# VH-VL binders against Putative pre-16S rRNA nuclease, part 14

Target 1, 151 residues: Putative pre-16S rRNA nuclease, of Pelagibacter ubique (q4flq5)
Amino acid sequence: MITIEDFKIKHTNKVRFIGLDLGSKRIGVSICDERQSIATPFKTINKTNTNELIDELKIIIKDNNIGGIIVGNPVNMDGSLGRSAQSVNDVASNISKSIDLPVILWDERLSTVGAFNLSSLLDVNVSKRVKTIDQNAAAFILQGAIDFLNN
Below, E stands for the ipSAE of ESMFold2; O stands for the ipSAE of OpenDDE; V2 stands for 0.75 times the mean of E and O plus 0.25 times the DockQ between their complexes.

## First folded at step 4 (VH-VL)

Design t3 (from g6 with heavy chain Y106L Y111W; framework fv_gatralimab; at its last look DockQ between E and O 0.34; V2 from the best seeds 0.00; counts 0 for: pae E 6.5 > 2)
Fold by ESMFold2-Fast, scan of step 4:
Structure t3 (fold): chain C 151 residues (1-151), chain A 128 residues (1-128), chain B 111 residues (1-111)
Amino acid sequence: as target 1 above (151 residues)
Amino acid sequence: EVQLVESGGGLVQPGGSLRLSCAASGFTFSSYYMNWVRQAPGKGLEWVGQIRNKANSYTTHYAESVKGRFTISRDDSKNSLYLQMNSLKTEDTAVYYCARGPEYYLGSGSWSDWFDPWGQGTTVTVSS
Amino acid sequence: DIVMTQTPLSLSVTPGQPASISCKSSQSLLDSDGKTYLNWVLQKPGQSPQRLIYEVSKRFSGVPDRFSGSGSGTDFTLKISRVEAEDVGVYYCMQSIQHPTFGQGTKLEIK
């Protein structure tokens, strides 16, 4: 696996990325366009075992010209790796060993904890975004990562 | 009856090596994460390490006190778990238990929340 | 590593009387998933350890209801409402939010 900072230096633009949400009982999958500008929900995979997940990912990669995998990392608010984060890191590591593409962890705290609060005038927009995030976690994870990669 | 039986303990000089075995019976061994836990004479329990099942790539994790010196492996065809102990120290003197973790699936957790069953233990004594 | 500290390290109880064991962790055991990963383990004399409680307060099948766990964050308690002869042994708290670590153990004896 590589850091998002290292990936920003080396990544190419003419391939899609997929985003993975491993935090729920069902695995959310998202995909972006070739310009890496818009993330969209793609499908849901039943949470069974690592080998079955890898097999399904290989199919998606082949069918959609995928050049990288972004995995949401549910780090605790204080930045420590808890049980959930370590479980996700183990799965991401196994994906990285089995699939010859960059696998990048994206800190999910960036979607829930901000350094700057928005004004009450922007609360409606924030609430709408939060609701979309809750319904489309994998797409939000991928969107955050590609926004970072595009500056 | 679900059972775990350890073997391979003994007396070893500091700097020496030992290989412990754990034979499993009465359950589908290949489905479970397996652990080693030790207990020094008159002291408490210390987790040594874990090996996951084939579905989770036989991933291994170790306590810092043994990292780089101990290696956990398994042979699902023989229903057996192993602990290779190298560069043994007097502090490694303990009863070593083989212990079954919960049956895990993707995202359910990295670490054993409990151990059931435990083996009977095998004694390792490291002295000069 | 997370350090687990138990008090007392030993106690003697008359049969039928209550017993209480405390456990403190060096950091919070609450995970991002909303669960608190504190467990209790019992080792009876001459026997291998056995599981008692998980997620602070949940008893495993076969564990009598006289055993109860409570607590949150970093401070936890195991209580036995009326101690029986079969309860003799060493009790350990254990965290599983990270690589597992155990308390020092509390030896419960009958007077």
Scores: ipSAE 0.290, ipTM 0.724, lowest interface PAE 2.9, mean pLDDT 84
Fold by OpenDDE, look of step 6:
Structure t3 (fold): chain C 151 residues (1-151), chain A 128 residues (1-128), chain B 111 residues (1-111)
Amino acid sequence: as target 1 above (151 residues)
Amino acid sequence: EVQLVESGGGLVQPGGSLRLSCAASGFTFSSYYMNWVRQAPGKGLEWVGQIRNKANSYTTHYAESVKGRFTISRDDSKNSLYLQMNSLKTEDTAVYYCARGPEYYLGSGSWSDWFDPWGQGTTVTVSS
Amino acid sequence: DIVMTQTPLSLSVTPGQPASISCKSSQSLLDSDGKTYLNWVLQKPGQSPQRLIYEVSKRFSGVPDRFSGSGSGTDFTLKISRVEAEDVGVYYCMQSIQHPTFGQGTKLEIK
């Protein structure tokens, strides 16, 4: 695992990232373009354990030529790490050990809270809204990270 | 009935090793984080370490006081929790309890926080 | 590690009278999921610890309603409205937002 700051310093070549939202009832997945300009919702994963998640991520990574993994870090507003953050860190650590790519934790406080609920305003179908919220959250997480890297 | 039963305590010399076991029953053991907590004679409770469940790849965490010396493991097929204690010190003398942690599922969005039950404890005495 | 500080460390109470124990944490116990992970644990003489309260104010199954928990953020209180002989023991506050840590314990005795 590496901080986004350290990643920015050590990595000059742009790669495609996968973004993960592990904090919701479903695992949201997003992917960015090769230029790291736009993050797009990709899919929602419904796995019960980290190993199954890793297996699916390996497929996605291979199929989409992913060069890094951004994971949303649900840091408390006061900067402390709660249960959610700790769990995310553990999962991210295991991902890092199993997948030979940089894994970066992105502080979710740096993301606009309102953006996570954008789908609720745009979607007419409640069922579709629920399904896309996690994907949108993952995209927002990834967008924040790549914006940071580009600035 | 949900139950935890510790075993394996005993008398050991400083520098020695001991392995504790905790047998769980009455609940889906594999779904829960598990903890070891100890209590020195006449003292308070001290968290020793935790092992997460399969959903979180059995990740372990330890108190600084035991890090590098103690190892927590589990066998879900046997509903068993273990504490391998190496390089034991006199200050490790305590009653050791296993305690059920939260239930956790990946992608659940939440998990229950039930540090219950506690076992009856097993006594470890480190003395020359 | 989150440091938990209890006051008082000992309390002698006449049966039927109320008791109050304070617990302060070195950082907020409110998690991003909206829950505050503060617990109260009782260890009766010669027994294993048992949980009384979770998430600040929720009573565990079988816990009498004379026990109540309150507080938020970093300041918490356990109250016993009418202390009974069976309430004798050592009370610990415990945070579980991170790796669990305990207060020093408060020994409750009957006068």
Scores: ipSAE 0.519, ipTM 0.841, lowest interface PAE 1.4, mean pLDDT 91
Fold by ESMFold2, look of step 5:
Structure t3 (fold): chain C 151 residues (1-151), chain A 128 residues (1-128), chain B 111 residues (1-111)
Amino acid sequence: as target 1 above (151 residues)
Amino acid sequence: EVQLVESGGGLVQPGGSLRLSCAASGFTFSSYYMNWVRQAPGKGLEWVGQIRNKANSYTTHYAESVKGRFTISRDDSKNSLYLQMNSLKTEDTAVYYCARGPEYYLGSGSWSDWFDPWGQGTTVTVSS
Amino acid sequence: DIVMTQTPLSLSVTPGQPASISCKSSQSLLDSDGKTYLNWVLQKPGQSPQRLIYEVSKRFSGVPDRFSGSGSGTDFTLKISRVEAEDVGVYYCMQSIQHPTFGQGTKLEIK
């Protein structure tokens, strides 16, 4: 895995990225355009182990010209790395060892909190929000990262 | 019954090596993360390390006090967990327990919320 | 590493009386998932450790309701409302927000 600052120096603009929200058994996936300007929800992956997740990611990568993987890092609001962040780091490390693409952790504090607050203000259907929140969270994660990369 | 039974403890000189075994029964061993925890005589508990399951590439993690000297492995076909201890120090003198960690799934913690069951322990004494 | 500090290190309690054990962590055990990863285990004389409490206050199956846990952030307490002879042993707090670390232990004795 590499830092997003290092990736900004080395990345190219002619590929798409995917964003991952690894918060539960349901994994939210987002994808951006080839100009890396707009992230959109893509799909949910319901896999229970890392090898099955990696196999699905390889299919997505091949089918969509993916050149990088952005993983939300659920750090605590005080900046400390809790149990969730360490679990995500372990999965991201395994992805990085198995897939020959950059894998970058992106701090979820601003993206995830902002997305949740906005979604709560605009969408009163809690059941529907829960069903799609992983994909939406993945999109806000990826959007935050590509906004950084484009500056 | 769910059981863990450690073996292989003994008396060894500093700088020596020992290999501990933990035989598991009564559960699907291959699905679980497994841990070693030790307790020096008259002292408290110290986590030693963890090995993940096959789906997570059997990755291992160690306490800093043993990193580079101890190696955790497992053989799922034999329902067995192992601890290879090299370059032993007198500070490694302890009762060594194997302890069952979580059945892993994506989104679970990397670390055990709780160990259950624990084995009865095997005693390692490192002295000149 | 997260340091866990228990107070007292030893208790002598008359049967039927309450007992209280304090545990402090060197950093917050609250995770971004909203859960606090503090656990209590008991090691009875001559036995391997056994689980008591997880997530601060949740009892494992088979643990008597006279055991209760409380606390938040970095400060936690295990209480036994009425100590019984079978409660003798060493009590450890354990954090599981990272690789586990244990308190020093509190030895509970009768009398």
Scores: ipSAE 0.156, ipTM 0.633, lowest interface PAE 5.4, mean pLDDT 83
ESMFold2 (binder alone), look of step 5: mean pLDDT 90; pTM 0.909
OpenDDE, look of step 5: ipSAE 0.449; ipTM 0.825
ESMFold2, look of step 6: ipSAE 0.042; ipTM 0.618
ESMFold2 (binder alone), look of step 6: mean pLDDT 89; pTM 0.892

Design t4 (from g6 with heavy chain Y104D Y105I Y106L G107T; framework fv_gatralimab; at its last look DockQ between E and O 0.35; V2 from the best seeds 0.00; counts 0 for: pae O 8.5 > 2)
Fold by ESMFold2-Fast, scan of step 4:
Structure t4 (fold): chain C 151 residues (1-151), chain A 128 residues (1-128), chain B 111 residues (1-111)
Amino acid sequence: as target 1 above (151 residues)
Amino acid sequence: EVQLVESGGGLVQPGGSLRLSCAASGFTFSSYYMNWVRQAPGKGLEWVGQIRNKANSYTTHYAESVKGRFTISRDDSKNSLYLQMNSLKTEDTAVYYCARGPEDILTSGSYSDWFDPWGQGTTVTVSS
Amino acid sequence: DIVMTQTPLSLSVTPGQPASISCKSSQSLLDSDGKTYLNWVLQKPGQSPQRLIYEVSKRFSGVPDRFSGSGSGTDFTLKISRVEAEDVGVYYCMQSIQHPTFGQGTKLEIK
């Protein structure tokens, strides 16, 4: 894995990035455009083992000209690493070993988490609503990272 | 029947070495992280270390008190977990338990994934 | 390491009476995921440890409802509403927000 600061120096503008929200029950996936200007929700992966996640990511990478993976890194307010941050670091490390692309941890405290509008989601069933929220969280993580990279 | 059985304990002199084994049965051993926990006579429980599954590259983590002296390994083909103890100190005298850990970090998010089941323990005495 | 401190170290109770055990952590056990990683473990005489409670107040399957956990931040309590003979043993609090650490244990005896 590499730092977001190192990646800012080295990245190219002709590839897409994937954003990952490794939530407690579901994994949100987002994708950006090749100009790295806008992140959009892509899909939700129900919790599975690490090998199945990696296999799914390899398919997305092959189909979408992906050049990097941004993983949301939850940090406690006092800056200490908790259980979820340790899990995220371990999963990101395994992705980095298995997939030949830069994997970057993004501090979620720097993301624009309040940007999404829930009013359009009120009429969907509970399962679909939850999946859409997870995908949106991943999109906001990725948007925060690409905004940092472009500024 | 899910079971863990430790063996290999005994009497050893300070500075000596000893290898403990833990035999697993009744579950898919290769899917689980495995832990060693010890209990000194008349004292509380102390986590010794952990080894992860193959999907997590058999990564190991250790308590500060044993780092550099103890090594955890496993053989999934034999459903077996090992603890190699070197440079033993009198403070290492304890009952050693193996305990099943989480199956995978993506599916494990609470304590409910830790330490179920435990083995019966094997006694290590470090004395002259 | 996170240090876990229990009081009392020993407790003697008449059957049917309540028991209460306190646990303090050297730092908050609240994770950024909103969960508090405080657990209770019981070791009965001559037996391997067994799980009682996770996430402060949630009982593992098969644990009687006379056991209850409460607390937040760094201060936690395990209560047994009506102690029975089968409850004798050593109770440990355990944090699992980092690599696990245990309290020193509380020995519960019947009078």
Scores: ipSAE 0.367, ipTM 0.733, lowest interface PAE 3.1, mean pLDDT 83
Fold by ESMFold2, look of step 5:
Structure t4 (fold): chain C 151 residues (1-151), chain A 128 residues (1-128), chain B 111 residues (1-111)
Amino acid sequence: as target 1 above (151 residues)
Amino acid sequence: EVQLVESGGGLVQPGGSLRLSCAASGFTFSSYYMNWVRQAPGKGLEWVGQIRNKANSYTTHYAESVKGRFTISRDDSKNSLYLQMNSLKTEDTAVYYCARGPEDILTSGSYSDWFDPWGQGTTVTVSS
Amino acid sequence: DIVMTQTPLSLSVTPGQPASISCKSSQSLLDSDGKTYLNWVLQKPGQSPQRLIYEVSKRFSGVPDRFSGSGSGTDFTLKISRVEAEDVGVYYCMQSIQHPTFGQGTKLEIK
């Protein structure tokens, strides 16, 4: 794993990134365009185990020309690392060892409020609202990271 | 079936060293985080430290009371967990337990809400 | 480290009567995932500790429903609605929001 500051390179255009929200009941996945400008919701993965997650990620990476993985870091509002942040860091480390791509943690503190409001505007059914909330949170995570990288 | 058995406890002088072992059976030892917990005579439980699995580079974490003096290690080929205790103090007198932590951190997290199973414990007495 | 404080430290109860144990943490045990990581364990005489309750109020498999947990933030309670002879031992609260720390223990005895 590397910091987002160390990862900041503009020569990765022509490759897409995915964003992961590991902090919800299901895993939200987002994807951006090749110009790394716009993050959009992509899919939701049920939590089973870390190896199954890695296997699903490998398929997404191969099929979509993915050149980097952005993982939401659920730090506490005061910036401290709680239980969720410790667990996410360990999962991200496992991903980094299993997948030969940059894995970057991105601070989630502003992402979940926006994702919830966006999902409410979409007016989906109950089960689809849960799935789209996770994907929207992942999209806000990825959008925040690519906005930072472009500045 | 799942079993943890500690050994290596005994009497030691302050400033001395002792190495505890924990033999594991009935599960895939190499996949799990492993912990040491101790209990001084007539006192409550105290977590001593944790060692992570190979996927997490065998990193170790320690309670402040033992940091710099104790070292946790493991040998996955022998299904064994170890606690090397150096510079022992009378305050280190306790029953020492090994305890199995999480296997899959995506669902269980890096620290379990409780360890399962625990060993039977081995007694360390540090006496001047 | 997070300090866990239990009251009372000793409790004598007539069989069939209720018991209540309080636990206070030095900081909030609420995580960013919305869960509160407060656990209860029991150590019976001469035995290794056994699990009772996780996430404040959730019972582990095999734990009778006469055990109940409640609380939030920093203040928590374990209740036994009807104490039985096999409930004798030392009860600990324990936080698992980070590396675990335990309360001092509450020794439960039968009168």
Scores: ipSAE 0.349, ipTM 0.672, lowest interface PAE 3.0, mean pLDDT 83
Fold by OpenDDE, look of step 5:
Structure t4 (fold): chain C 151 residues (1-151), chain A 128 residues (1-128), chain B 111 residues (1-111)
Amino acid sequence: as target 1 above (151 residues)
Amino acid sequence: EVQLVESGGGLVQPGGSLRLSCAASGFTFSSYYMNWVRQAPGKGLEWVGQIRNKANSYTTHYAESVKGRFTISRDDSKNSLYLQMNSLKTEDTAVYYCARGPEDILTSGSYSDWFDPWGQGTTVTVSS
Amino acid sequence: DIVMTQTPLSLSVTPGQPASISCKSSQSLLDSDGKTYLNWVLQKPGQSPQRLIYEVSKRFSGVPDRFSGSGSGTDFTLKISRVEAEDVGVYYCMQSIQHPTFGQGTKLEIK
């Protein structure tokens, strides 16, 4: 695993990323373009264990020529790590050990502070924007990360 | 029916050791976080520690009061949870409950059953 | 550790009357996913603890609708609309956003 800051320093070539939202019930998957400009929803995965998830990710990675994995990190507003964050970290760690790609934990709080993020591309209507963000959490996560890398 | 049954409690001298067991039934044991919670006589509830199964690897967390002395483990093939207690102190005297936590995030992702259920508890008395 | 503070610590209620227990956390129990990890647990005399409420206001299966939970952030309340004899026991609030911590407990008795 690597921090996004360290990744930014160490990697100068742009690669496609996969974004993961390890949500409560399902795993959202997003993918960005080769220019790391736009993240789009890709699919939802229903897996029962880490190994099955990893197997699925390997397929997606291969099929889409992915060069990195962004995992949303659900950090509490006060900066502390909750139980969900711990679980995410465990999964991310296992992914990192099993897949030979950079795995980056993305602080989801940072996704909302960028000058350019997925939410900024959405409808001006706040209610619609929130709804869209909720429905596209994986894309939101990935967009935040690539926006960070591009700025 | 989901059940948890603790055993192994007893009387032990300060500095002694004791191993508690919790037998689970009625659910996919390996998919759940498992916890130990204790209650000193006439006192409230205190979380002791937690163990989870992640792809056949285990992670544990402990309350500061028991770190270095207590060890939680599990045998998923036997639907069993364990609490190894070393260097016991008088303040460790309590009823010890095993309690089922939520499912792993990759299974259900639900935390709604934290804690559900609780065992009946087993009593540990540390006294000289 | 997150500190949970209950008020009152004891409560004597006439059957059929309402009861209310307050629980305050030292920090927000709302996570980034929008879930609030506040639970209520009841321990009846001579029994093991049992779950009542999760995520602030959701009743576990089998819990009577006279029990209700409310609140947000750091302030939470458990209400019993009509206290019955079977409701006697010690009520605990519990946070589970981090490793679990409990309130001191509130002992509910019948007058």
Scores: ipSAE 0.013, ipTM 0.577, lowest interface PAE 8.5, mean pLDDT 87
ESMFold2 (binder alone), look of step 5: mean pLDDT 89; pTM 0.868

Design t5 (from g6 with heavy chain W114Y P117Y, light chain I97Y; framework fv_gatralimab)
Fold by ESMFold2-Fast, scan of step 4:
Structure t5 (fold): chain C 151 residues (1-151), chain A 128 residues (1-128), chain B 111 residues (1-111)
Amino acid sequence: as target 1 above (151 residues)
Amino acid sequence: EVQLVESGGGLVQPGGSLRLSCAASGFTFSSYYMNWVRQAPGKGLEWVGQIRNKANSYTTHYAESVKGRFTISRDDSKNSLYLQMNSLKTEDTAVYYCARGPEYYYGSGSYSDYFDYWGQGTTVTVSS
Amino acid sequence: DIVMTQTPLSLSVTPGQPASISCKSSQSLLDSDGKTYLNWVLQKPGQSPQRLIYEVSKRFSGVPDRFSGSGSGTDFTLKISRVEAEDVGVYYCMQSYQHPTFGQGTKLEIK
């Protein structure tokens, strides 16, 4: 894995990135265009195990000429890293070892998705709000990252 | 039946070394993170360190008080966990417990099940 | 490290009466996944620690319903509705939000 700052220095144009939202039930996947201008929802992967996720990612990468993987890192607003962030870091590390592409953790607090997800988790009736976010979270994560890379 | 059985404790001089073992049975050992927790005489519980499973590269983490002196390892083929203790200090005197961490698979994310099973403990006394 | 503070450090109860133990963390234990990583552990005299409660209020299998946990953010409570003789021991709160840390322990004894 590499930092977003290091990736900004060395990444190349004319490749696509994918964004991953490593949610509890389903993994949201997004993809951007070769100009790295706009992120769109791509698919949802149901969790089975780490090896099956990696196999599915390898297929997406090969089929779509992917040059990097952006993983949303759920950091609390005070900057502390809890269980979700540690779990995401563990999975991202395993992806990085198994897939020969840059894997970058993106602080979700720097995107609208991260702020909204944290707010939803503070509600007593979180199910409806979080479920709605799941469908678009990966696209917002990737959009935040590519906006950073282009500025 | 889940069992964790520690061994290897004893009396050791300050500056000495000792290796503890924990034998696990009754569950799929290789799927679990494993921890060492200690308790000084008449005191509370203190986490010592953790080793993750093979899927997470056997990554180790340690309490600041033992970092650089203690090393955790495991042998999944023998269902065994180890704690190598070097440069022992009198304040390391404690009962050392093996404790089962979360069962970790991709996407579980939940660490709420920490220490669902504990061993019986093995006593380490560091005394001059 | 996250500091866990328990009050009281000891209490004596008549059998059948309720008991209450408080636990405060130095920072919020609510994770971005929506779970609060607070656990309660019991150590009976001369025995190893044993599981009691996880995620603030969830009882581990085999734990009697007279035990209940509550709280949010940084303030948590363990309640025993009707103390039995077998409940004697030291109760620890524990955060698993980061590397685990324990409260000082609360000794429960029967009068």
Scores: ipSAE 0.060, ipTM 0.676, lowest interface PAE 5.9, mean pLDDT 83

Design t6 (from g6 with heavy chain A55Y Y106M, light chain Q98D; framework fv_gatralimab)
Fold by ESMFold2-Fast, scan of step 4:
Structure t6 (fold): chain C 151 residues (1-151), chain A 128 residues (1-128), chain B 111 residues (1-111)
Amino acid sequence: as target 1 above (151 residues)
Amino acid sequence: EVQLVESGGGLVQPGGSLRLSCAASGFTFSSYYMNWVRQAPGKGLEWVGQIRNKYNSYTTHYAESVKGRFTISRDDSKNSLYLQMNSLKTEDTAVYYCARGPEYYMGSGSYSDWFDPWGQGTTVTVSS
Amino acid sequence: DIVMTQTPLSLSVTPGQPASISCKSSQSLLDSDGKTYLNWVLQKPGQSPQRLIYEVSKRFSGVPDRFSGSGSGTDFTLKISRVEAEDVGVYYCMQSIDHPTFGQGTKLEIK
């Protein structure tokens, strides 16, 4: 794994990134464009085990010219580590060992709420809303990271 | 000091409606999921429902026993949580607690952080 | 829903002696993140519930070390090494891997 600051120096600007929002049972996935200007919700992965997650990520990477993985960092808003921080770090580490791409933890406190677009969540049923929300959280994480990388 | 204070309980007839409020203080209310939990006289705790934070679009989830009858809402500008109860039944008689759920700032936080703190509770009695 | 079953429903303990409460879940509470989402909650007489333990064995801030949790998968135990008067109340196990569900509660009384 590498820091976001190191990634800013080393990354290319003609590949896509994916963003991951790690939930207890569902993982939201987002993807950005090749210009790294806009993050879009992509899908939700049901979290059965880390190996199944890694297998699904490999498929996404193969199909979409992905150059990096941004993972939301489970840190409390007061700056302390959340109770899930070690588990998310372990999952991110396992992804990094299994996938030959930069894996970066992003502190979501550095993102602004104003970047979060709720329009796509209107007028869906409960189960679909839950999946879409996970995807939108992942898009907000990725948008914050690419905004940082572009500045 | 982190506090939750419920209000709005009372006596209501079967088929009636009642609205509960929970006032939060001492923490960043908007970043937390919020829950309602109830306890019928002499019985155990039963989760009623949850509203997620603004980063998860204020989505709501309910126990099967209250779906379609109860609605949870919140007003982050007032640090307040609400439970609108419609079509009340005698089995809805309980002390209703609001309880703080996980702090989730777009992936930051823990899904292990449930129900800390709890409010003092407000009593709802559904009786003829 | 995941069903949580506690035994015993009540117990009386002499001050200074140990107490043990068992909890069984209808499904494994181990998530793919490696964490087991089992909590213990205490409700003292006339008071609101308070959280004691999360992730099977981790004590919430301010909880005395005489309280300990253990277990895995579907079988869990809460132990109090030396019961004190202030420990009286009803103890609930609670899963948080899905929509929360509670055990029926165990009432602890002093002899």
Scores: ipSAE 0.000, ipTM 0.489, lowest interface PAE 13.6, mean pLDDT 77

